# VHH binders against THO complex subunit 6 (THO6): the designs that were tried, part 7

Target 1, 367 residues: THO complex subunit 6 (THO6), of Arabidopsis thaliana (Mouse-ear cress) (q8l4m1)
Amino acid sequence: MYGDATNWNEDEYRESILKEREIETRTVFRTAWAPPARISNPDAFVVASSDGTLAFHSLNSLVSQSASFGYSKGQDVMVAEPERVVRAHEGPAYDVKFYGEDEDALLLSCGDDGRVRGWKWREFAESDVSLHLKENHLKPLLELINPQHKGPWGALSPMPEINAMSVDPQSGSVFTAAGDSCAYCWDVESGKIKMTFKGHSDYLHTVVSRSSASQILTGSEDGTARIWDCKTGKCVKVIGSQDKKSRLRVSSMALDGSESWLVCGQGKNLALWNLPASECVQTIPIPAHVQDVMFDEKQILTVGAEPLLRRFDLNGALLSQIHCAPCSVFSISLHPAGVVAVGGYGGIVDVISQFGSHLCTFRSSSL

## First folded at step 1 (VHH)

Design m05 (framework vhh_7mjh_2)
Fold by ESMFold2-Fast, scan of step 1:
Structure m05 (fold): chain B 367 residues (1-367), chain A 120 residues (1-120)
Amino acid sequence: as target 1 above (367 residues)
Amino acid sequence: EVQLVESGGGLVQPGGSLRLSCAASGFTFSNYAMSWVRQAPGKGLEWIGRIYYSGSTSYNPSLKSLVTISRDNSKNTLYLQMNSLRAEDTATYYCAKWGYELSPKGFDYWGQGTTVTVSS
């Protein structure tokens, strides 16, 4: 329509346009801060994207690149080279978590292909062992594969995706939220399922470990959140029986540091629950659909289908709103120093300081 | 209430051109990326392309030379221009708002669709 450059340099031009489009069509589903998670300096974090990649970035490098970024190229958002990128999944990578808090920690990811893959973080972060790995395929130390179910005519179901993970190193476990409506407890050392949590009627969006009570909590497309006993695999409570659009998906959940307070994102509402009392104590209306939620001590952070990071107190008072670059935001990750990374639509990541100022905004390049 | 209403479908001869429209209401249209998706009779959904809030576009490579997506933010309207139509382009065409669900099991909101039939 606009014509071509010329036949003589057309391949270079096509490559640049296709690469730009590929970057712009990505979605960042999750970010995770790497250990050691100390108060001093947030630096290393990993980005999980819709193209199946895990990209490792250094905040110090990104801030330096941001200061040198030239608007002269007509770009609104910096494209940053990752320290390392690995193709972890054959479809989108939906969640990324660190298992452990020291240099022996594992980097775990889950995705649309129904797998959890894991690497030693030290091996993932070290680039010096291989001069010029053009195929950034680092063999995983761990691979967990979702079970497939037989239908009424004996055909196998499509591979159920894994939408979310929660880690519990104290019990040697990883919990997964699956597209087959089940949650699973996996033994990390053996790679085997040690418990199945069955009772939801539609796929799971989220799973959170409550290790102090030997429980997990799950949120589902079926409009309920459920509390499960890890010893028996039995559902001990169903949450989300509210009327009038309360059948909307439970997209996100978080526990506070005491594991006594639960916040659930359901449609355009946050519900704050006191778990020992088994009572919903507060409902906070949100103008857009909630996609992620977390606690920052006695405050609640939330993002969703809007370009805003909101902060509330436990009484539901809005404390702050910070504008984000993604028009729709899928996840929050909070560093212990108070620095927040948010990821979302268009492959964009925003890193926000503990004071609410923007430190950097970028898209990861892919190889 | 989010609402997407497609129009402009109908019977068209092979080699012809057609422009589909999608009128959006109930959300801030200029802040969201929009997509076109089609479904031929008896077949699965096929993604056609996407236009971002900035106006940049991304297309299914097999359809890139045959379609153009545009938008008018002042009218809250999305457009799909189709050229050199073939019988295999017979389908119901849907306007879709992408992407608030964490799992990519489809689009946030869909229109009711408009049917395009390519025949003599």
Scores: ipSAE 0.000, ipTM 0.122, lowest interface PAE 20.4, mean pLDDT 80

Design m06 (framework vhh_7mjh_2)
Fold by ESMFold2-Fast, scan of step 1:
Structure m06 (fold): chain B 367 residues (1-367), chain A 120 residues (1-120)
Amino acid sequence: as target 1 above (367 residues)
Amino acid sequence: EVQLVESGGGLVQPGGSLRLSCAASGFTFSSYGMSWVRQAPGKGLEWIGRIYTSGSTSYNPSLKSLVTISRDNSKNTLYLQMNSLRAEDTATYYCARVPDYSFGSYMDVWGQGTTVTVSS
């Protein structure tokens, strides 16, 4: 009940306000769907946030929580209870990926602290492990640490952040996009760098593995996307305007299932490339800055600095626009059944059906 | 009361044809885009196609040669014509209202569904 503020436990009241404020100032940078036992049954996914946490959620639990929260006029976004929360990073967690699809799959995250950390998904998802009183901190199985470079005086550079990851289980590799303008190929088993990709002049936003060609693609703040040969570490193609003054950062990239089609998010444009032909086939203007992009078979999904999820065909025709709860959307993750999770500003996650209806909208509770 | 009611489902032989209907009530039907969606047993939802207020249509590329969507605004009715039906077309079929037709396939009202079974 409401009363005079002095009649409340002041410490409890202050803690409540600070937790609510912390949740509201959080940003969700990425979500990732766990490998499903059945394509038609999306359930487990992980949310990576600006407070350095990874939060595991069940869609079935979220739908039940949403039903209990209600649909009355003027109600705020629901704060949901995660199945597990782990403090993965000191500073923001920027990306989260699953490495593998079987029972030995790893959950990987990267962040501002220059680390990739990994856990066995089975151990991370096991709710009964909380009985060991380690629910807030689970020791990672894997830790990859960005290199620091020596300056003229022998002092080490600040730790470069890791902004994005791409996984390639077939080669035993994880590729990282780093704040030192390099991409790195890591051997997952040994934890060692197998290759360094040098050539960008500013920090990397995105990296995508193109396993069929033994290549990676990178996107940079320098306004170029680059294609690299994984065996030599050499840049085989620079994608970008010849006029440096007109170059906008490459914020996001995606390959289709055939790895023949590339879409790049660059400023307020999508550029569609056919890689075997080495040609830009289409440029699609977007009203807001593009922050993430992906393929759904022969369709392109994009989100950005607006509360909309857009869907295009390969000819650039707009197929759909779906309103999202975050006013600025940072990431898309697509489940094989067509369900999409988007995350963004205000710590808000919106789970959207394959047909544009909202299944649940929430913020994760704080640790 | 805003409602969508599907009808026309049932058992049909492989290679057969079927026309589903969706009766709309409680809103100005002619002012909204409409979609068809299906869900096979134990599988996820699959978007079939959409008809705009103009009468223009957009289809799932995998289904375009097999289906036709039409509407009759004077009867507040949406139709789905299906031809050359196969066992994999066995599903519950839903009609849905699209409130922002200029902004794609977001759906705010769904019918209860009608079941189509394709078997001998």
Scores: ipSAE 0.000, ipTM 0.115, lowest interface PAE 20.9, mean pLDDT 82

Design m07 (framework vhh_7mjh_2)
Fold by ESMFold2-Fast, scan of step 1:
Structure m07 (fold): chain B 367 residues (1-367), chain A 120 residues (1-120)
Amino acid sequence: as target 1 above (367 residues)
Amino acid sequence: EVQLVESGGGLVQPGGSLRLSCAASGFTFSRYAMSWVRQAPGKGLEWIGRIYHSGSTSYNPSLKSLVTISRDNSKNTLYLQMNSLRAEDTATYYCATEYLGSWPDYFDYWGQGTTVTVSS
């Protein structure tokens, strides 16, 4: 049953796999703006990529590098030098979040290796700037490791990946969306699981904390979104069809600032839900598969499998569309000043001003 | 529950064709590279090829003309099409998820395998 790998050279195979995966495709899965948030002056942000890296960039440095690059050709994308880059994961880093909003905030990432790793942001950002990992070693303060499950023959499952995180510093919690169809609530201080949320029939794409109601929301490949009570771990509501013939993944979810309005990205549609009324109020068709959504007060931002950032009002009217450099866009992060960073296919990040102009377009340099 | 389930194996005559399937569940299939690997009786593992999450493929050069790998991310299914089968293609065929950690086992999970026998 168990075969060994004796018929190939170990070192050649390992190096071939690493090199080939890094060059076949690079994707930015998420960006996150660093605290402290400044309404008039966006500063630092972190980029999580398919090569397992977290790259810290300064907007001022990127704008300066962009001016030096010149943008003489529309097809050319500059390669920007990050302030710091760390290989955070073995395999892709799928999500990056800040835990806390002051100088004691943690930088958290999750990935394909089934880990959440965390660093003090001050140590990550204020350490001596180096792109050379052999000379710049930064040990994580926090490591959360997904549970492995017993298979039908008593063997442990492979390590389930962590596809998304949501933070709740007031309860001391991080919520994770896992490849084993479960969401988990983790106690950040102890590193232990506080609660397991079981009920989805396929892996999770997204998790969102609804702290005002002591709930989380999850979106799954099984075609449902679910609302869970954090105190009991019980599913309160199932949104969507579990009929396998109509199975469109719930790829993305966002809550507004009041936590009363939910937008779900499902296939080529946005669904706007009023949670207190438990009603779908609006459905907005999108020309491409939705990959990320968020609220900007009373407006909805969306990106997906097209080179466009779209903005809608709550009645489904298209307010604007802005061309992005990635041919497929995986994530949006919004600074309180209205500046947006989007990341996507080809390792490309676009930073777009509150007025809709492009501030910079770049790839992070490789390790 | 993480599972890989291979199907489509059986007895095939030399020169015949066969399509194997691998049904995946319990992980984000669309984000993983997937591989096919085979083991002939009394021999070690032989890598056949991989398909990246993007649909891009990479093959063992010795097997490139024999096989085609494809995937359907909407159905969480991996496929291996084999043509012009020879007695030397008799093996148990495994699908596997590909993970870059924990050398030497880059293949995180292997299915039980499906047996292909090429004979008259």
Scores: ipSAE 0.000, ipTM 0.168, lowest interface PAE 19.4, mean pLDDT 80

Design m08 (framework vhh_7mjh_2)
Fold by ESMFold2-Fast, scan of step 1:
Structure m08 (fold): chain B 367 residues (1-367), chain A 121 residues (1-121)
Amino acid sequence: as target 1 above (367 residues)
Amino acid sequence: EVQLVESGGGLVQPGGSLRLSCAASGFTFSSYAMSWVRQAPGKGLEWIGRIYSGGDTSYNPSLKSLVTISRDNSKNTLYLQMNSLRAEDTATYYCARTYIKSGSTVYFDYWGQGTTVTVSS
């Protein structure tokens, strides 16, 4: 192809291929839109990946980079430079959330290392040219560490991972879904556990705060979703089949804006529940395993082990389906303007407009 | 429909080697991570290892010296090579399509029927 050149080296070529492979084998588990960007431009968002990084991107910068990439590159997917990237976790970062909606908002992440780490968003996002190196090494303001449990042998368990978070600034709390089958309520100001929610028999995939009722909802590998009272820590309702053999993991859950409607992703089905009535109103079959769900007002968005973003109404009618770049999609985040970011296998993020067009598709550059 | 079919199990002498295969169909095999999991008689499931779509592998540290996982995307086939087999390696071996959500624990959405390996004299 290029012949022999003095600057061509087989070892350098191998290193280049390994770096490209490292980028391509990453998984994006979650994206989160930043305040005040959730209300207005610029549309800042953070990407949490399997390499333990949090990468901050600007949608305006990504769109600009996409235009340049289209003219000068022959590659399939753009590798984008983030505004900032930090290694937040040892091992994968599974979830990223914003705590608060004003200038005092915190950026929170959780991961395989059993930690929640948090930064003031303004300090994380703002850069001083003279302090670029220092800013890339900004220490977290908050660190929460999962408890380790004593086994029957008296030894401590391996550190349980934190798979998901839900924030409740009104109560000063963050809720975590842990690999030890427990959910935890943490006091953000003190960093202490306020409540432990015990009852699941396998690790938790998801937790959602239902602040209007002083409840949380959890979804587990054990095939049940559970509703818990935050004041007592007691399970008030178990959602799932009584037959253990027919149970499929509850991978994902979402509440609508009224907190009266719950959608659960379970195997290849969406289950729509009206919580005040305690009734499953609709079951929607999906061709692939569901990995994330959310509400867009009175519509349901879902992604999973397929390269599609689907939109349904509350009666289960398919309103749209949009092809996504990741072959398997792990998460959805919706901006108030209707823009959706999806993240998935191969480290790929796809940003889709409110009209269903692709705004940009990218992988974050390696550290 | 997604299908995973394991083969290559059987009787093997202690100290012997065995290669298991898993034929995948009904999905774009090259786009998914794949795992091997085993279950000894009367015991729970034990994760062996996984291989990412790009070919990189992650193993159970207790088994890493005994096994190698590989794949052939052109044939939609996953492989497990086992060496220095012991009586304790007697188990049913399963192929599984993999979601990666925790570093040491993985979630599986489709499993094969399993193939039985018996290590005995």
Scores: ipSAE 0.000, ipTM 0.192, lowest interface PAE 17.1, mean pLDDT 81

Design m09 (framework vhh_7mjh_2)
Fold by ESMFold2-Fast, scan of step 1:
Structure m09 (fold): chain B 367 residues (1-367), chain A 121 residues (1-121)
Amino acid sequence: as target 1 above (367 residues)
Amino acid sequence: EVQLVESGGGLVQPGGSLRLSCAASGFTFDSYAMSWVRQAPGKGLEWIGRIYYSGSTSYNPSLKSLVTISRDNSKNTLYLQMNSLRAEDTATYYCAKVEYRTGSYTYFDYWGQGTTVTVSS
C-alpha cells in the first residue's frame, strides 16, 4: 500500500476483495440441463448456489471462455460470465429442476427461504442480460411457500427450508422435501398443497417421484427412506434398520428408467433395492459420505465428500473414477448425450464428457 | 450430413493386433481433430486418444503404449492400430469428430455407430 496508495480506491478495492471471497466461499448445490430433454449437442444448463442465485450457462460459451482463459495445469479455476443470473432466494438455493420438456417448460428452484420459485424458461433464457442488480431481479411466475407450524405457545416455527424437489408434469405436481420432516405435493396450476406426507422424524434430504406406481420416495436425516402412496398420503413401506442407533442419514436417492430399481446413498454406502421384490440386492461401500446418486441406464453414478465421480454396475463393480475439481461434490446432472455436470464446494462446476474428459471447470461470476 | 462409419472389428486371438478404420463424410475432414472411444460390455465409455488435423496425437495415458492413431486426409479416413490385445480390450470401438477443445477438455459433436472387437481364443 505505501507509495502505491495514490492509485488505490478504497471502495473499488473492498468490492473486489468481497466479490472474490463470495465466489471462493460459495457452494453449488445443484445443476440442471435445460430442455429439450434429448439433444445431440448439450448446451444450456442452470447452476443453483449458496448465495441464492440461479446462473444460466451455455456449454459452448464456457468451452470458448476456457480456450481464451488459457487453462493450464496448476492454474486457478476460471470465473465464467453467465448468460443470465437471477437472485432466486433469500439464502441458499438447494435444488433446481425443469418442469416440462418443451419450449413452455418452467424453471423451478427451491431454497433455505422455504419457497419454490418458477419462471418460464423461454423468458428466463431469451431476456436481455443486464449487469445492473435491479434489472437482474426477474420476477417469478410461480411462488410456493412452505407452511409454518404453531409451537406449544402459539408462536410460528421458523420457516422450514425446502431441500429438494421432484417434478411430475403428467399429474401437474411438484413434490418437495422439507426441513419440517414432511414431504408436500403441490399443484403447479393453483399453487396449493394437494397432499402432505407425514411420518419422518427428522428433516428430508431428497424426494423422488415414482409416477408409474403413483408413489413418491423420500430420504431423511432420520436414517430411513420411505415409499408413499400419492392418492392417500400414507406410507406404504419404511426402508431402514430397526436399530435407530445404527441408522445413517439417507442423503440421496435415484430411480432407474423402469422405476423398478432404487439406489440410496446412506452414509458411506450405496444400497441397491429392487422395488417390486422389496429386496436390497446389493450394498456398495464408498470411501466418503455419499451426497448424490443417479442411474445411467444399468449403471450407477455417485459423488460425495471427495473430489471423485464414481461409476458402478448393478453388481457393485467399479467401472470408472473421474477426478472432479470441487473437493466435496454435492450433485450430479446427466444430459441424455452422456455429458455430466457436477457442482460442489468453492462454487465450482465441472462439466465432464461422456468419455470422462473435462470439458470445462469454472465458477460463475457474482451478480 | 455428417457420417462416421467404423470398420475392421471382429474376433482376434489374445496377443494379436488389429487395425480399425473410420470413413468420414459430410464435413471437411482435414480441418478437424478426430478421436477414438471404446465401450466394453457393461462398462462406461473410455476415451482412447485424439489426432489433430496436423497429425499430432494425444492419448489416454493408460492406453498410450498399446495403441496408435493415424489419419489419411486424402481418403477421409481415421485409423486405430491396436497391439498386444487382451480379453479386457473386448469392446465396441467408436470414432468421434472433435468440435472444439481447450487444453485437456474436448467436446465431440458426432460419433459413429461403432465396430465390435472381441478378443478370445
Scores: ipSAE 0.000, ipTM 0.127, lowest interface PAE 23.3, mean pLDDT 81

Design m10 (framework vhh_7mjh_2)
Fold by ESMFold2-Fast, scan of step 1:
Structure m10 (fold): chain B 367 residues (1-367), chain A 117 residues (1-117)
Amino acid sequence: as target 1 above (367 residues)
Amino acid sequence: EVQLVESGGGLVQPGGSLRLSCAASGFTFSYYAMSWVRQAPGKGLEWIGRIYTSGSTSYNPSLKSLVTISRDNSKNTLYLQMNSLRAEDTATYYCARSGLKYPFDYWGQGTTVTVSS
């Protein structure tokens, strides 16, 4: 027997279910606060996600959206409309950084496709861009492409991904942590490689510029952190176990404002190093695998494979722990005013005040 | 479009064995390390282990004697062999592509394993 006609559209329903599932499975890998305008209040930040997008959000807009969304903390997660969303990469966007501290700053991203792409922040922050057009109307000003290595019979290697960046506007450089086990120093003006740092035996997770010493630090899947001289490209120090089989990956690294203190995330431990003394001062055990670390002056912030943002002093004392909405947290970004954004599993971002209160919790809407 | 699709879950008796599969598409499977992760009801994510492009493996020390991870690059398929299953192994099991920053950049939908008599 024949059924009744309905307002049902199977294609639209299928698309809505797929979009809902994609939102639930998407991961935020990094957030970055835009350079402060004349007033130092936090507002603009960019979110880099597993779908290859960069999404620009306004904290003031998110607070307004939250006020119109009837939900309880931890029960419903708001889906927020970004001010702008751009497909930056074919594959995941792993890191996002600002190059410069004023209105002429560049927004840089790197990803699985082995590219760094850069835009004028001023142009990026203008109006919404349609990502469904044949052409991206927000063409990058800068594109850096990882080198491919020649294999047998002249075949090129797969494109190595770029997992992390560190910016050094003083030297006109961007440093990249690559999947080919190398770090690279790029000249921003010319777009060319200035230096290659070879010595790690597995892909790099992190790179940090130490401009005061003309050095960079790298962390690798090979279980070592390394210090490199930027003038020679030579490794000056290896930090890690001599027993290669017992090494856990160095997932994350941060320097304090003096560039004298280093914190490394390695497995379920933080290692605090005084670099001038070449001494490991503290080892802090963490209940879950460490995924990101950062200094807030003389305090250490850490997140990992648990729904917690932890804060420690330099003696390893736990000062606070704040529950986060993502069940696994992949990154921390700290605004100069003390506001923190964390991103993680499920595409969820938490923005947390300097006092530890949640300002907003959200997912970015999909493309 | 990167896709990971797990299968092979279901009800199993304590002491039994199961092999889970993960079918990968939308990327060059042989170029990536792959991981298994599980989540018991009401609990956090627990990493099980990883298999590298070379075929070498790394496991959660708490689970190393109970599980084996393998891959078949010709079939774009990842496997998790589980032996001597206990009630505490009841969880949703996820296949994940090992990302360059960490071993969890893309996730499957999950397959549920229930260990009960």
Scores: ipSAE 0.000, ipTM 0.227, lowest interface PAE 15.7, mean pLDDT 81

Design m11 (framework vhh_7mjh_2)
Fold by ESMFold2-Fast, scan of step 1:
Structure m11 (fold): chain B 367 residues (1-367), chain A 117 residues (1-117)
Amino acid sequence: as target 1 above (367 residues)
Amino acid sequence: EVQLVESGGGLVQPGGSLRLSCAASGFTFSSYEMSWVRQAPGKGLEWIGRIYSGGSTSYNPSLKSLVTISRDNSKNTLYLQMNSLRAEDTATYYCARFRGSYLPDYWGQGTTVTVSS
């Protein structure tokens, strides 16, 4: 009776400290805006974190929680309640993407455990479905498993991680950037590998589909970006130095809406390539290592190992720079309305308006 | 079909004034917050100000002394009055409807204002 009460208070205190540390030591690797077809959650997005979780948030709920958080002092960051949180991976979740845009859209994630897992977005987020969604354990509809390589005496290699994905619903494919130096094309319906892209000498950081040309682009720790033909699996072009000593990792790549312009993040530089001309048109120096890039129409957005979101035109002129809450920023996701979500170190997500003002800054609560 | 159509842009001399209009159709105009946003050549979007359904206004602090937003719910029209225009006010000006105070769901085609001698 009395002893139980004493032990209960100590356990409760210990649990609160461990939960606080878990939240603060997390890293957000990627965010993804959900398709706006759902009336109940039009401003939905998903956060992929180092603890293996996918956390679903509503921007309306985050803004309301931010207003209710009250008076904050200095660097205090609110802990936001997600609409749902699912443990998607054993180990970090490195990338999250939506496959499709309608009621049959899939939420896909990849991670350190060498898996791509997928859920029907409607089932994951739909408020009118059963109470099962409240349980934090939603069974995936899809699981893709990286190949393992065997040594001469039958020992399996460690499971190679999947660091990035690119979706191509038109061809029924998802492309993965793997820790075994390969990219893979997966058939989403069958769950089988359609093509293997071999040629890189170190693990891949990024993969981007170029559907208009039936190509993919990959970026590697080996310091090269490569363009591949999806029909043959052959490398069409190598971008960058082949000299190992002078190579900087290719951390990030993005294509514009026309798929004619490529921006590539390599060390402390952005390189802008015109792909039809096969030429580097512009090089933009950045004060910190580039970790993500994307196009916003005819402008380039970039983040990296600094607390800044930078915006450039195609001539390399700096248009704006916005201070972000994470000390190091790992990813950008752009909503069609111009709202940007960035995620990074410390489990922090910062949502920035199309006007450069901060809408909310938060950490997702832990499982 | 929701439509927002801006008008009233053109060439203005420095120190001049200009009034922009936005004609709204396809929705209950009086029930929505409306905003003006501008984009200077080669720059990002800059929020000018907001007017709530009841007529109260909120402005970008850097622009508050230079602009006035008003609405006429009987005409489904939003207005932007600009005074003491400078060369840096050269931009395409957009009318926007907001689903909430932070996210626009419909934009107009824009009207261009050029401030030059």
Scores: ipSAE 0.000, ipTM 0.409, lowest interface PAE 12.8, mean pLDDT 83

Design m12 (framework vhh_7mjh_2)
Fold by ESMFold2-Fast, scan of step 1:
Structure m12 (fold): chain B 367 residues (1-367), chain A 121 residues (1-121)
Amino acid sequence: as target 1 above (367 residues)
Amino acid sequence: EVQLVESGGGLVQPGGSLRLSCAASGGSFSSYAMSWVRQAPGKGLEWIGRIYYSGSTSYNPSLKSLVTISRDNSKNTLYLQMNSLRAEDTATYYCAKDYSLRWGPSEFDYWGQGTTVTVSS
């Protein structure tokens, strides 16, 4: 009714606002760097989000997109188009890992729907987007389904969620941390449970494989970390006894390259353990709740409910802190070249160089 | 600290429909999955369905054709739409924080007082 100069498509405008809101309301729970075929610079990585999606991004493409971002008006954070995005889970995707270190590696994800799903990375990365299914669905090669238990408050969900995974290709295994208070060892080839690790009294946040000792370590909402023998399924050690006056959930754990040093994120503290000595050597206070930890050789990286990536030595000295764009940070992934990706609140991913400079900051576009 | 308040219950005739609401006060549930649970007189708790932060839903297979769950994160409000109500749907309905989410506080009991639905002619 008015001239072309004031014409706009109301449906397109409404759709753009809804897509912006969908993007901004997401949480990124994990990122994972794709393995190099041989010698490679950091490029391919996958983002697992609260909307159940896995989004594949190229660092080289993101850096190029960042160069043009300054011309976008009204946007605080770049919205990046992924190389591929699939809806992997009904509900949040909590963890993403690569199984294997070459071009035949599997991309694995786990989520709130109680499934682990796996794809050949080659197929995931090299698929022509113009030929993908309408729903951005790529059929998984592997689907592991959590066992169902009838029980108390933890059984409110019909299927216990899978909160974390640890991969052990040498034993052909994936270990899962489940909402039913159990960890499970899965045989990747058969898709069947090899072992159940039962003893925690509340859901598990984290699991790490300690293959050198044929053990796994688990961290729970019950305030304990536990060490388990993979051959028997028996708990060999309980860390942070439940009989304490105050419970601090074990949200995150990491082993160093020697598998002798364990760091646990517990509430607002890091606990550093020497496993051969069975001794807590250091406790490092953190201003916010710890959400992820990892080792970079003899240094500890941590993120949590604050917009900071912190680096400590084994004596608890703060070596650096780097401001991150998410106001709360849920995960760290470290590339062998020293590049770090962190993900968190608001669907935001920060990629940080080995020297602490920001390479790119972005949200993945919606499906 | 965070309190959940259910509302919208009442007397409904068989075949009728009803929409229940759950509002958070003293904090936000926007980062959590939320569930609806019911308890019929003299019976145990029955899980109805769950809605994730993203808006994705999961339902008890026995109830999926009868109910729809939705949420408004900007209003901290959760909804349960029930259609084709039967006498066996008579229960107290509760909303609860779903402890399956690994992020967020899991140290608090976020159950509300419930809202009663009576289906009778």
Scores: ipSAE 0.000, ipTM 0.248, lowest interface PAE 11.5, mean pLDDT 80

